VH-VL binders against Small ribosomal subunit protein uS7c (rps7). Designs and how they scored, part 25

Target 1, 178 residues: Small ribosomal subunit protein uS7c (rps7), of Euglena longa (Euglenophycean alga) (Astasia longa) (p14760)
Amino acid sequence: MSTRKLQKRKILPNDSIYNSLLVSQTINKILSKGKKNIARYIFYKSMQNIEKIKNENPLDIFKKAVDNATPSIELRTQKRKKGQISKISIKTKLERRNKIALKFIINSAKKRSEKNIIQKLQGEILDAYNNTGAAVQKKEEIEKSKSPVNNNKKFISKNKKSKNKKQKKRLKRKKNIY
Below, E stands for the ipSAE of ESMFold2; O stands for the ipSAE of OpenDDE; V2 stands for 0.75 times the mean of E and O plus 0.25 times the DockQ between their complexes.

## First folded at step 14 (VH-VL; framework fv_benmelstobart)

Design e4 (at its last look DockQ between E and O 0.23; V2 from the best seeds 0.00; counts 0 for: pae E 12.7 > 2, placed apart)
Fold by OpenDDE, look of step 14:
Order: C-alpha cells, then sequence, then structure tokens
Structure e4 (fold): chain C 178 residues (1-178), chain A 121 residues (1-121), chain B 107 residues (1-107)
C-alpha cells in the first residue's frame, strides 16, 4: 500500500520584487514548460510598462484589475442523472475567486492580438483595470448565468461526509494494521 | 496618523434611507478594503459589507436588497446607503479597514469611532 | 453563514488570573479567526489575527490558538485595563461573522 506521503502543500512564497503572493501566483500561471525565469521576466516587464503608462503603483493597478475580473460566484458543473450536465452557482472564498480571475486574465491575455506576450499581458491587465476586456467579460458571463444559489448546505454536508468517510477509512486501515 | 471617521445623520425615521460617509486619512483606499459593521446597543457585531480596491462590493445577504456601498478614492471616502430603515436597524455603525494580500485577511486593524444611528418615529 | 459560538458570555476574574475564552465555528475555517477587544463606548480593537498572530502593539499577555473549528483566546495575566468585551470573528468566508462576545470583569 503506497503510503502516498501527504505532499506538504508547498507554501508559495511571495515574489522577491513586490513581496506579493498574488504576483507569485500570477507568475506560476504564466509559467510554461518550467521556464520560470521567462515567466518572471514577462510579468515584471509588463508591470514596468504599466507603471510607466499609468504613473501609478503597478501592483495597485494589478490588484484592481484582478478585482474587476473576480466573479462573485463560481460555476461548477454537476453531472445529473441521464447524462445531463447542469451548472451550479456556488459562493466560494474570495481567494478562490481571485484565482479564477487570474486564470481569466492570463488566458485572455494569451488570446490577444499584440505581437508579444508582454504587450498582451499588459494590455489585458490595463483593460481589466478599466473594467473592460475579455477577462471581465468572462466574469460577467458567469454572473449572468446565476442559477439560483442552491444553499451550499448540501455540498458542505457531502464534503464533511467524505472527509469523515476518509478519516473513518484511515482509522479502519490503521486498526487493521495493528 | 491612520484614521477612519463615520459621519452622517444620527436620527433616521422609519422607511427613510440612511447615508453614512466614512472618511479615511493616512492610507489609500486603493490599498485597503473597507468594511461596514454595525452593533446594536448591547449586542454583537454584525458585518454589513465590504468594498474592494476596484470599488466592487460584497454584501451580507441579509442586507443586499437595501444596502449599497460606494467609494471615491480621490476623496478618501466610502459611502454606505441603507434603504427602508427600521427601528431594528438602530445601532452604532463602524467602518474599518482591512488589508488583503490574496493570501487572506489580516483582520480589521483600524476602526472608526463609530456613529450611533437611531431609527425612531 | 458560518456561526461563531463564543463562550462564556461573561467572566469575572482577579488581577493576575489566567483568562480563557473559546470560540467554536460551525465549519472548518482553518486559522481565519480574529479576536477583538471592545471597551465601553469604544470601537473594537484587533488583538489577534490568523488565530494566533499578535497584532502589532498588543501586549504579549494576549494570545490565541486553534485551527479548524475550535479556537481559544487567552490572557495570561489579567490586568485592570483589560476590562472589556471580547469578540471572535471568522473571516474565512463572507459574510464575516462574530461571536456573541464575552464580557470580562475584574473581581
Amino acid sequence: as target 1 above (178 residues)
Amino acid sequence: QITLKESGPTLVKPTQTLTLTCTVSGFSLSSYYVHWIRQPPGKALEWLGVIYYSGSTDYNAAFMSRLTITKDNSKNQVVLTMNNMDPVDTATYYCARDYYDFRGYYGMDVWGQGTLVTVSS
Amino acid sequence: DIQMTQSPSSLSASVGDRVTITCKASQDISNYVAWYQQKPGKAPKLLIYAASSLQSGVPDRFSGSGYGTDFTFTISSLQPEDIATYFCQQYDNFPYTFGQGTKLEIK
């Protein structure tokens, strides 16, 4: 029985320049094929450009952009009986919603028409800052699709049951080893 | 010095709208979330809502239909508007700042002094 | 909404005593708990954040512990100036919710 060593969730450190977890998270999202230095370069250059353009703290601009792209809800796909897929609106933690926003920004940036990835990212961040752009549109789409917030009571209960079942299974496995 | 100060009417009639202004000093509204909290006399604290860096908001669902929070970063002001006030809404209203770094919140570290709002005919 | 059940509602202790207040969350909220001190006629003051982190400028006689659902606030040696109502708060998810408060008096 392969004791999957509970991989200690590596706490992502803050970035060295802005001392921001958000920046670290963003760099990781930009990361392609393990080239972290390139991802850093892309992000920091984008931020420098933004700073020059706005003559403001680029981190504040970026934070505002992320806020603007942050949906109020998360849409989860629920598989219903008979193969029907329904989307359920769930109120999730702001942290999770912010991660979704980052995903929107990065993915939207990649789809832009600018010549290089730095300009694409810069453009998308600035658009999001102005409450425009594809990332914000995606947010709006999610918010418009608001199916009645089924009270999360049932999902919390299933996750508790699943955790309790996993804990009970772990306890039963420990009892069977002795 | 970092300060928040609530201002507005201290007496509101039932069904009227309450408008409170939180004026901040010593920090930028672009760098802090601002929360509105109220406390009925002798009771626990109740969270009303928050305004983010962008001006986006999140509200307590209990008040969502009648509560609006806005801000003007250039004026260093956050405004709370609550419609259809009832005597049950009599409370001390506070604004408080919160730092969010996308890891989480660090608590509301600076509060206004609060303003007592009485709803009475 | 996440409920924060705080106990006791009131407490009387002597100067120098160890005081303990507990807060129980209705669900796992990790360490997203803050503790506040509120003196009569004053706004709440943040004492502890992240369940166990002491706010800057707060005396070290104040401490917090806990993770998940059960949280504890402790004053190691009660001082006369500590007369106040204390509140726990969760900030794991909106809406933020507070405990009912603990009124602390000195004998």
Scores: ipSAE 0.458, ipTM 0.788, lowest interface PAE 1.4, mean pLDDT 88
Fold by ESMFold2, look of step 14:
Structure e4 (fold): chain C 178 residues (1-178), chain A 121 residues (1-121), chain B 107 residues (1-107)
Amino acid sequence: as target 1 above (178 residues)
Amino acid sequence: QITLKESGPTLVKPTQTLTLTCTVSGFSLSSYYVHWIRQPPGKALEWLGVIYYSGSTDYNAAFMSRLTITKDNSKNQVVLTMNNMDPVDTATYYCARDYYDFRGYYGMDVWGQGTLVTVSS
Amino acid sequence: DIQMTQSPSSLSASVGDRVTITCKASQDISNYVAWYQQKPGKAPKLLIYAASSLQSGVPDRFSGSGYGTDFTFTISSLQPEDIATYFCQQYDNFPYTFGQGTKLEIK
């Protein structure tokens, strides 16, 4: 059997209020381990405030915010073993995109100037919902760096820009450094 | 009641552009993904592409050079445009919705009833 | 593309019988399989997602199992209203792909 078939995946339960896996994953990313009840309080209060402001389903607002902050990622093919060509999972691409978007939203929220983390998270979610704010800006910067127009452009502008471009997308570096 | 309905021409000539509209009711296009799928007579279903909450898309590579999916949330419409139609593109065309979460896409839980498009001289 | 090989292509069974349909994926797709029912002239209806999770409102005589490449769909006690064509679908990699279908008939 392949090592991939032997991999055990933890089942993360849906959250207790919205019954949503996305919400559970978001709560896990808000704070370090050992602070789960504080992370729940922060997230649920942010959602409650959003509901009052927008008079709309706050879970739908949050889903759209996450999608707006989710960058596109190019599929890459890798050879796994003799005689077999394998591809990274498209589902894995979607999972990575969501992890990136959640990171953008949470880290951007922490950098905001509002009074407390609840107001910061609330504001960043609403901005991302409206397709604006620092999280969406980070998503757009990643998408610009992958476009065919930016094919030869470096992520770090240390040297003169190359003029040679090709009608092919380049492989993306997938690290948490943006 | 949650519905999707495909509409557009049922007969096109080879080389023409097909435009189909999926009109949705009972749910918001800002909250669900919409897929286009076709079924040639007597053959398996073929997935064409998906449009996400944000309006971004992914396409089946076999069709992406001539396929465009767009939407208008305020009109509750998702539009499929397929250029350079050929008789082999004769099929029933469906739109369907799906819900997204962190683990990816689940199955498509509601489908339109489909529209047969015939491509013939 | 991931090929979904479905068998049998057709099946006849009596009311009350246990019915089993299989799908085999050309590569490991974990549990990212859905099963649909399609009656003549009607749209497909989702029955099972994530290989084994029952869609809301679907009778519990329908079930699914499998992981990796081999998947099964079961009707524990066939009812007259279950006459349809059944499809598996993978949603692990784009393009999403479907089995050819199993036409289920009552003897």
Scores: ipSAE 0.000, ipTM 0.507, lowest interface PAE 12.7, mean pLDDT 78
ESMFold2 (binder alone), look of step 14: mean pLDDT 92; pTM 0.939

Design e5 (from y6 with heavy chain A61D; at its last look DockQ between E and O 0.37; V2 from the best seeds 0.70)
Fold by ESMFold2, look of step 14:
Structure e5 (fold): chain C 178 residues (1-178), chain A 120 residues (1-120), chain B 107 residues (1-107)
Amino acid sequence: as target 1 above (178 residues)
Amino acid sequence: QITLKESGPTLVKPTQTLTLTCTVSGFSLSSYYVHWIRQPPGKALEWLGVIYYSGSTDYNDAFMSRLTITKDNSKNQVVLTMNNMDPVDTATYYCARDYYDFRGYGMDVWGQGTLVTVSS
Amino acid sequence: DIQMTQSPSSLSASVGDRVTITCKASQDISNYVAWYQQKPGKAPKLLIYAASSLQSGVPDRFSGSGYGTDFTFTISSLQPEDIATYFCQQYDNFPYTFGQGTKLEIK
């Protein structure tokens, strides 16, 4: 009978080397559809190189790098009254914020000056692990409610976000997804 | 062999600060998130917050103004600090580990809990 | 905050009976549900995660099902050692939230 309607989401299998969903998600974001073999090679070689440099478990290094690049809030584009475009700060679920971190790491790696994509990716991961580098800088810009996209639009509004005890949530016509 | 153990004062006066230490053994704080949860007598469990691999945190907004979680991976310790305690904060406090890998898999090991009574 | 409404609050059953406990979430949480057993004076023990996945070392008389908002926990043949409080938990979004618990007694 039709038992498949009980689960509509497809859960990616864990990767075969680290047995990690995070790794599978990362590999899928590195390259376009159909080039998964190349994306796997790039990621696994970067991880192998990181292990040689640090002599530590590279999955633990990558997990900390992702945490450091994960923003505490998400910015969403929203039309305001009077036709202005602004972004609002929303605290979304951790999975969504982790996806943002993966995009920051991969996109920042592509912009690096190293010789090849493997060296670019390993460099960005190591920088994020040390809480530095372009991916972490993008995360910090979101937490100040300022992003490169916002800087390209004049009259950008800013939303301060404190990680201390006095966070405020903005509730308007949109419902919370928490 | 895998253990978490909560320790600290069991009696606290109103307005005082509670400090609890979760000492872990048999696993690395680099490989698991740690959560704090409490259960007031006869009531449901309440999630307080989590500390990530990086040492950054996320807190339940209901407690955020007076809650701090920190850790020291080399000491295998996670510390909960909760300011301005009130008798309604009387509860058993637990720490629990969570194998987080893009998604959680439930909290698979809990400490035995420690009862903290707030009264004077 | 996502509310988890657990039912019943208490239940008495005989050894060998099928026991069913339900949880309803106030919003879609896909399959991010865990079920725990807690015996008096003991730490909670994870039985089920991802709504239906059996934790290592847990007897297969325990099972879970559901997706979205409605979740069920089942003991297929109740044993004397199953006396405990059982509770569900969502881990889709912070704050994580728990059902009120079901106290299971044998009679």
Scores: ipSAE 0.761, ipTM 0.883, lowest interface PAE 0.8, mean pLDDT 85
Fold by OpenDDE, look of step 14:
Structure e5 (fold): chain C 178 residues (1-178), chain A 120 residues (1-120), chain B 107 residues (1-107)
Amino acid sequence: as target 1 above (178 residues)
Amino acid sequence: QITLKESGPTLVKPTQTLTLTCTVSGFSLSSYYVHWIRQPPGKALEWLGVIYYSGSTDYNDAFMSRLTITKDNSKNQVVLTMNNMDPVDTATYYCARDYYDFRGYGMDVWGQGTLVTVSS
Amino acid sequence: DIQMTQSPSSLSASVGDRVTITCKASQDISNYVAWYQQKPGKAPKLLIYAASSLQSGVPDRFSGSGYGTDFTFTISSLQPEDIATYFCQQYDNFPYTFGQGTKLEIK
């Protein structure tokens, strides 16, 4: 039984400029085709521009923008027995919700009409900071679709029971082969 | 100097609403989360809720129906409002700051706390 | 909600002793654990964050360890000023939850 050593989740280090995990995560999200230096350049230039425009700490602006785009819930697709797909609202960790917000911001930025990716990202961050823009709209859409928060207690218990039952069935099948 | 200070009534009647104000100094509310925590006499700490940079909030589900947290960054104030107070809500109430960057760093500075007694 | 089971509830030790407090989480919370010291009539003071990181200005006799579900707080050499109640806290998910506390007394 290969004791898969719980691979210690490699803790992403903070970025070197802002000493921020958020920034590191954002850069990784911007990352395309392994070009990390380009992603860094895009983000830091955007932040510099924001700093010039707002005359405030760009990290604080960005944090607020992320907050504004952070949904209170996550929508998950649940496949029901008759092929019906239902969306259920789940209260997830803030970290997870923030990751969703980053996804919204970055994806929305890419769809903007500005000439270059730096301006697009800058624009979307500033809009989000002002509680506007496509990223915030996506958040609002999710929140409007609030289906009754099924208490996560029942889903965790069923998945653990299902995994344990599958593991027990796998173990029983292995014992019967031998 | 970095400080948080809770202020408000120390005596509340049952069914009345508690309003507490946390006044901060030495830092910006735009850079820190602020938590509300309470502690009944001789008991453990209980987390009530948090207000984010944007003013968004998250509450303990146990209090969600009767708890509201708001802030004014320009006034350096965070306000807790709790409705329908009961004697069981008698506790020392604290506000505390937390630097959040996709992860918490713990609540590093606390107010001194204010004892709120709910009694008829 | 994530439960933090703290033990022991009370502890008496001598000056210079090594003191150990444990906290067990009801689920894997990685290293999102903080330890606080609360003296009588005072607010809690942060000692340890991220399970093992010492807060600035805190003496190095305080330490923390652990990852996942089991966490340990240690005072390497107990001092008279360390008389307090100690609490663990998880901040992996809302609501944040605290341990029941450990009242530490000096013999």
Scores: ipSAE 0.849, ipTM 0.917, lowest interface PAE 0.6, mean pLDDT 91
ESMFold2 (binder alone), look of step 14: mean pLDDT 92; pTM 0.936

Design e6 (from y6 with heavy chain Y52S Y53S Y100S F102S; at its last look DockQ between E and O 0.06; V2 from the best seeds 0.00; counts 0 for: pae E 5.8 > 2, placed apart)
Fold by OpenDDE, look of step 14:
Parts: sequence; C-alpha cells; structure tokens
Structure e6 (fold): chain C 178 residues (1-178), chain A 120 residues (1-120), chain B 107 residues (1-107)
Amino acid sequence: as target 1 above (178 residues)
Amino acid sequence: QITLKESGPTLVKPTQTLTLTCTVSGFSLSSYYVHWIRQPPGKALEWLGVISSSGSTDYNAAFMSRLTITKDNSKNQVVLTMNNMDPVDTATYYCARDYSDSRGYGMDVWGQGTLVTVSS
Amino acid sequence: DIQMTQSPSSLSASVGDRVTITCKASQDISNYVAWYQQKPGKAPKLLIYAASSLQSGVPDRFSGSGYGTDFTFTISSLQPEDIATYFCQQYDNFPYTFGQGTKLEIK
C-alpha cells in the first residue's frame, strides 16, 4: 500500500516586486504554457497602468478587487441516492477564497473586449475594485444561490466517519483473510 | 498615528443587546480587515468575527446567531452588535486591524479594549 | 475548529534565560501562526507572524519557528520588560483560534 507521502505543500514564495503571496498566486494563475516571464510582464504592466490611472498603491487596489470578487460560499454538487444531483452551498474555506477570486478575475478578464491581455486584466481589476464587472457578478450569483448552508461540521464528521468506517472495514477484511 | 478605539456601554443587563463601536484613525477601513476579539477576565482570547475591506463578514459559529458586524468607511467606524447578552459574555472587547494580501499577517494594531460587564 | 494547544500554561525564568513556548495545532496549518504578547491591563501586541516573521519594531530576542502542526516561540534572553502572557493564534481558517496562553514571570 503506497503510503502516499503527504506532499509537503510547496510554499509559494512572495513575488519580488510587491513582496506579496497574492501576486505570486495571480501570476501563476495567468501563467500559460509555462511562460512565467510573460505572465509576470502581463501582471506588472497591468499594475503599473492601474497605478497611473488611480494614483494609488496598485497593490491595495488589487487586494480590494480580489476581496470584492471573493465569495463567502461555494456551491458543491451533492449526489443523492436516486441519481439526483443537488447543489449545496458551503462556507468557503479561507485557504480557497483567494484562489476562487483570482479564478473569477482572470477568467473574466480573458473574456473582455479590450485589445490585449494587459488591458483586459487592468480593466477587470478596476471594475472589481469598483465592485462591478463579471468577476464580482459571478461572486454575487454564487451568493444568491443560497441553498441552506449546511454547517460544515456535519460534512466533516460524516466524511471522517465514512473514512474510518472504510478503514475499519478494510482492516476487518484483512484480518479475515488470515 | 494608527489607532483603534472601542466605545460603548460598559454595563449591560442580561438579555439586552450590546453595541460597540470601533473608531479608527490613521488608516482607511477600505484597505484593512477589522476583527472583534474578546477576553474574559483572566481567560484566553476569543475571536468573535471579522469584517473585510469590502464589507463581507465572517463570524464565529458560536456567536453567529446573535452577532452582527457592520462598518461605515466614511465614518471610520466598525460596529459590533451582540444580542441576548449573558453574564458569561462579560469580557474585555477588542477591535483589531488586519492587513492581508493572502490570509493575513496577524492583527498588528489593537484597540485598548473596553470592559463590558453583564450584570443584573 | 482548529485547536491550538499551548504549553506551558505558566513559566518562571530568570533574567537572561532562554524561554521557549510551544503551540500545537489540531491540523496542518502551514505557517499561518501569530504570536502575541499581552501585558497586564493592556491589549495584545503582535510579535511574530507567519510562524517566524518578526513584526516591525519587535526586538530580535523574540523568534518563532515551526510549520504544519508544531510551533515554537522563543525569547533568547529574557528581559524584565518581557513579563507578560503570550498567546499563539492560527489564521489558517475561520474561526481564528488562540492558544490558552502562557503566563511568564521573572524569578
């Protein structure tokens, strides 16, 4: 039984310019076909443009934009016994919030009509900063789909119980083979 | 100078609602998260909730049913409302700021706290 | 909720001593740990963030280490002004949770 060594979560270093983990995460999200330098260029140029436009710290603007695009809940698909698929709303884990927000921003940016990716990203960030744009709309859509917030406590307990039951059953099966 | 200051009643009767105001100075609420934390006398710190720069809130589940956090960026104020107060809720209440580009860098500036006593 | 088990609950040491406080998380929280100093009648003060990063203006005799579940706070040379209660805190997930605290006294 290959004890999958819990892969040590690779700590993503902060970016070199803003000293921000969020920026590093964003650059990685922009990354296409392994061209990291291009992704960096796109992001930093967008930020420079934003700085010029707003005459404020672009990192603060970006953080606010990300915050505005961050949903408090996630929709998960639950398979019910009769093959019915239901969507349930769960509280978004803190670790995932930025990832989701960045996903919304980057994906929305790509769909914009501006001529180049820098302008698209800049535009989406500024819209999000103003609590507008497709990324924020996506957030709002998710939050409006308020199915009863099943308290995460019950889901964790059932999954742990299920894993423990499966492990116990596996252990019992192994004992019955000898 | 960066400051947070808690204000409100220091005495509350059981079943009444507590309203505390955190007034900030030296920074913008649009750039920071503000947490509410309480500490019963001689006990550990307890996190109550947070309001983000955008106004989104997260609460401790233990208080979710009776706790509300709001803010007015223009007034530089964050307001905590807690319903159905009980003597067990007697504590020093703090507001604290948190600046995060990810999940946070800790709460770097705290108010002095205000002791709220719940007593009949 | 993530539990932070802090040890010891109280500690007495002499000036110049090395002081060590530990905090154990109930799950892997990477490096999302902060350490606070609280003097009597005062609000907590942030000393360490991200498990090992020293807050600006904090003396270098304070340090933190750890990753995952086990975290350590250290005062390399205890000073009289260091009399306080120290708390660890996780900010990996809501709700944020604190350790029980360590009351540090000088012999």
Scores: ipSAE 0.378, ipTM 0.775, lowest interface PAE 2.2, mean pLDDT 87
Fold by ESMFold2, look of step 14:
Structure e6 (fold): chain C 178 residues (1-178), chain A 120 residues (1-120), chain B 107 residues (1-107)
Amino acid sequence: as target 1 above (178 residues)
Amino acid sequence: QITLKESGPTLVKPTQTLTLTCTVSGFSLSSYYVHWIRQPPGKALEWLGVISSSGSTDYNAAFMSRLTITKDNSKNQVVLTMNNMDPVDTATYYCARDYSDSRGYGMDVWGQGTLVTVSS
Amino acid sequence: DIQMTQSPSSLSASVGDRVTITCKASQDISNYVAWYQQKPGKAPKLLIYAASSLQSGVPDRFSGSGYGTDFTFTISSLQPEDIATYFCQQYDNFPYTFGQGTKLEIK
């Protein structure tokens, strides 16, 4: 394989309608590999419906929805009170932070009660835009567990399916009670 | 449509206090950050400070002894106050919208700017 | 404060040329870089955020790349309307800081 092919595989092009990397990343997460035309239709139709409902730029609405569903990481380094170091900084690429928020939005949308996936997705995006809904609730749950003593969000969110999940479930119940 | 517009005096005498108002439309100040930036003639942009959606502020240390940023969400207004103006403070002053510093989308909409001249 | 060093300070190119502008940060800022276009007498316009993401309504002839300290902005095929000054900006830490700018002229 040539280096040109490897570079194109790693670089995700912007979507053709909004010219947005965020939109391309979202479309990739909606459905399994090979179903990209259906995923594009679902996303773009949801965005069209949002524009009709709000009479606003739907990409701006979607960006705010994603922002509201993203756990806060940089807040710790930007708190300046009387010269004190408030929190430890954890720096991440914007891509990684977007991935977490997109997972929350898409998975929460699938669990909604609307009649089809287009309406489910638009409803979750609008709720997240208003800083409400299940995706934002999941973000808030993660933020509550980010104390200085328990600052390992990857361990908490990614180890649910680990081979030690029964022990972790027992520990999680104890932490919630205590 | 999302807009920001700076208004206030275009001429200020040395030692006076500058007050500029940024009036916003098409978005809520309770949901977005607003930054103030200035550009001296022929020079680079200088970030002055920010007011968050919750009303928290942060200022560039080079200006912080002279700056105050406040807002009134119900009036859609963000106000910059800069004390003890000097001719070196002559610049075009901009306000700009930001989604949140935690999201990193950049300052996506800017006002047209207002030139403030400090002299005589 | 994080210094953003931009190069070149001016650039002359023909319509259709590929244009490249670089920006170097004085410390690691991961991908928290934006690129702006500013035409005379106008406010800056956001083109690129997060080093490589296109802002809505920006043509795809504009692109960005980089991570850490070294960042590149590219116009793949220069158009007459691209005459402007271009700035990089870091937004990793306050105070936000800008490059000195690159003035782009058409031959």
Scores: ipSAE 0.110, ipTM 0.641, lowest interface PAE 5.8, mean pLDDT 80
ESMFold2 (binder alone), look of step 14: mean pLDDT 92; pTM 0.943

## First folded at step 15 (VH-VL; framework fv_benmelstobart)

Design f1 (from e3 with heavy chain A61D; at its last look DockQ between E and O 0.37; V2 from the best seeds 0.70)
Fold by OpenDDE, look of step 15:
Structure f1 (fold): chain C 178 residues (1-178), chain A 120 residues (1-120), chain B 107 residues (1-107)
Amino acid sequence: as target 1 above (178 residues)
Amino acid sequence: QITLKESGPTLVKPTQTLTLTCTVSGFSLSSYYVHWIRQPPGKALEWLGVIYYSGRTDYNDAFMSRLTITKDNSKNQVVLTMNNMDPVDTATYYCARDYYDFRGYGMDVWGQGTLVTVSS
Amino acid sequence: DIQMTQSPSSLSASVGDRVTITCKASQDISNYVAWYQQKPGKAPKLLIYAASSLQSGVPDRFSGSGYGTDFTFTISSLQPEDIATYFCQQYDNFPYTFGQGTKLEIK
């Protein structure tokens, strides 16, 4: 039984320019076909443009934009026993919700009508900063869909039951070997 | 110098509303989360809530119905409002900043705290 | 909510001693743990963040370790000025939660 070495989650380092994990995560999200330098260029140029436009710290602007696009809940698809698919609202970690926000911003930016990807990204970030734009709309759609079902208690119980069942099965298998 | 300072009434009657103001200096509220924490005398710290860059908030569920946090970036102030105060809410109340960049870095600067006593 | 179980609740040690405090999380919280020092009548002071990173201006006799669920705070050589209550805190998820605290006294 190959003890899958718990792959130490590679800690993504902060970016070198802004010393920001958010920036590093964003660059990775922009990344296409392994062209990291292009992704960096796109992001940093967008930030430079934003700085010029707003005459403020572009990182603060971007942080606020991400915050505005961050949903308060995550919608997860749950398969119920009778083959019914239901969407459940889960309060997840802020980091996870921020990742969702980044996805919204980047995907929305790509769909914009500006001529190049730098302008598209810049536009979407500025819109999000102003609590407008497609990314923020997506957030709002998620938040309107279902009342937060505090189902955190039920999910913990199922995972405990599954772990206990696996442990019981392991114990039964050990007893049958002797 | 980076500072946070809590101000407000130190005595509140039961069922009344507590309003505390956290005035910050040396940094921008647009760059930091601000948390509210309380500590009953001789007890552990209790997290109440946080206000984000955008002014969005997250609260401890235990207080969500009674607690509101707002801010004015231009005034460098964060305001905590807690309704229906009870003697059990007697505690030192703190505001603290947190640099958040896709992850937290701990609450690195705290106010001195203000003792709020709820008594008839 | 994530529970932080801190141990011991109180500790008495001599100047120069190595002091160790532990905190156990109810679930995996990676390295999102902070340690605070609180002196009597004062606000908590951040000593350690990210489980093992020393806050700026904090003496190097303070250290932290751990990942996942088990975390350790250490004072390598206890000094008289270290008399305080120490708290662990998780900031992996809201609500943030604190340990019960460890009151440290000098013999």
Scores: ipSAE 0.878, ipTM 0.935, lowest interface PAE 0.5, mean pLDDT 91
Fold by ESMFold2, look of step 15:
Structure f1 (fold): chain C 178 residues (1-178), chain A 120 residues (1-120), chain B 107 residues (1-107)
Amino acid sequence: as target 1 above (178 residues)
Amino acid sequence: QITLKESGPTLVKPTQTLTLTCTVSGFSLSSYYVHWIRQPPGKALEWLGVIYYSGRTDYNDAFMSRLTITKDNSKNQVVLTMNNMDPVDTATYYCARDYYDFRGYGMDVWGQGTLVTVSS
Amino acid sequence: DIQMTQSPSSLSASVGDRVTITCKASQDISNYVAWYQQKPGKAPKLLIYAASSLQSGVPDRFSGSGYGTDFTFTISSLQPEDIATYFCQQYDNFPYTFGQGTKLEIK
């Protein structure tokens, strides 16, 4: 049996050097205007430099860096209650959490002061590996600002068993606010 | 040969703290996540939590207040600590590895499990 | 939490029969489904991941299909050594969750 249709539809092929989907996803986010050869060169050279510095498997270093930059929640815009727009935190599926972490790393790298993009990317990866740097700060900001985490509509017995208590609380709050 | 082996007490009294050690061989904790799962006798599997490459964890909310997972990569060990044990926590406890690279690929190798009985 | 509803809860079949087990997820989980075999007193064994990908060393009489919320596991020709309990599991999000299992018996 072949999974070719599903893989073609949903999954990037693994990269050719590390045989890693994470690496393929990262290279794809570095791309501008379909210049994939340039994105590959940037990423692989950053990884080679990291290997020289740390004398460790650079894929393992990158995986740890991504872990440190991965948030468990996402901020989404909440509709206005009284003309105000608020943000709520929601629990994000695992694949999307990884995509967010890669965005944090790449965007933070571009803002660094090193002389070229290769050194910027390697610097950001090494900082994230050490649980520091701008990408990790972005992750921490999101998790610090969280409201109650909600996968979708959490099933606590608000509809079933305690509708009367909730109704009384809503009316009490309305009298105090309004 | 790739192995995971759970070790620790097989009998725990109510209110005590359970500590289980998962010792891994044939693979690196830098390349795989490790999960803890339990199975009460005759019942379905329950996922307890996972430890990441970084040492960060994610726990099942049902156990989060009582549960700690740590690791030591140099010793090839992952440790589960679960406070305030109760007879309903009687189960076989497993550790299992997960090749996580942008996504998981199923838990491909499990330890043989250790039955922990909580009684009195 | 993502609920995995597995059916049937038990199944009786003869050697050589085609066996089908289903799981339904409470929300879209793409193809992030694994299927496990568990024999009495033993740890689960991974058979299928990504809904349809066969784990290395697993006989090709085992197969899986599905996407989104509806998933099927099939044994094309039941063998005596296939007597076990079978579980689906989602890995789209934490907590990972399992079906209640299907106990497969021989008639």
Scores: ipSAE 0.740, ipTM 0.872, lowest interface PAE 0.8, mean pLDDT 85
ESMFold2 (binder alone), look of step 15: mean pLDDT 92; pTM 0.940

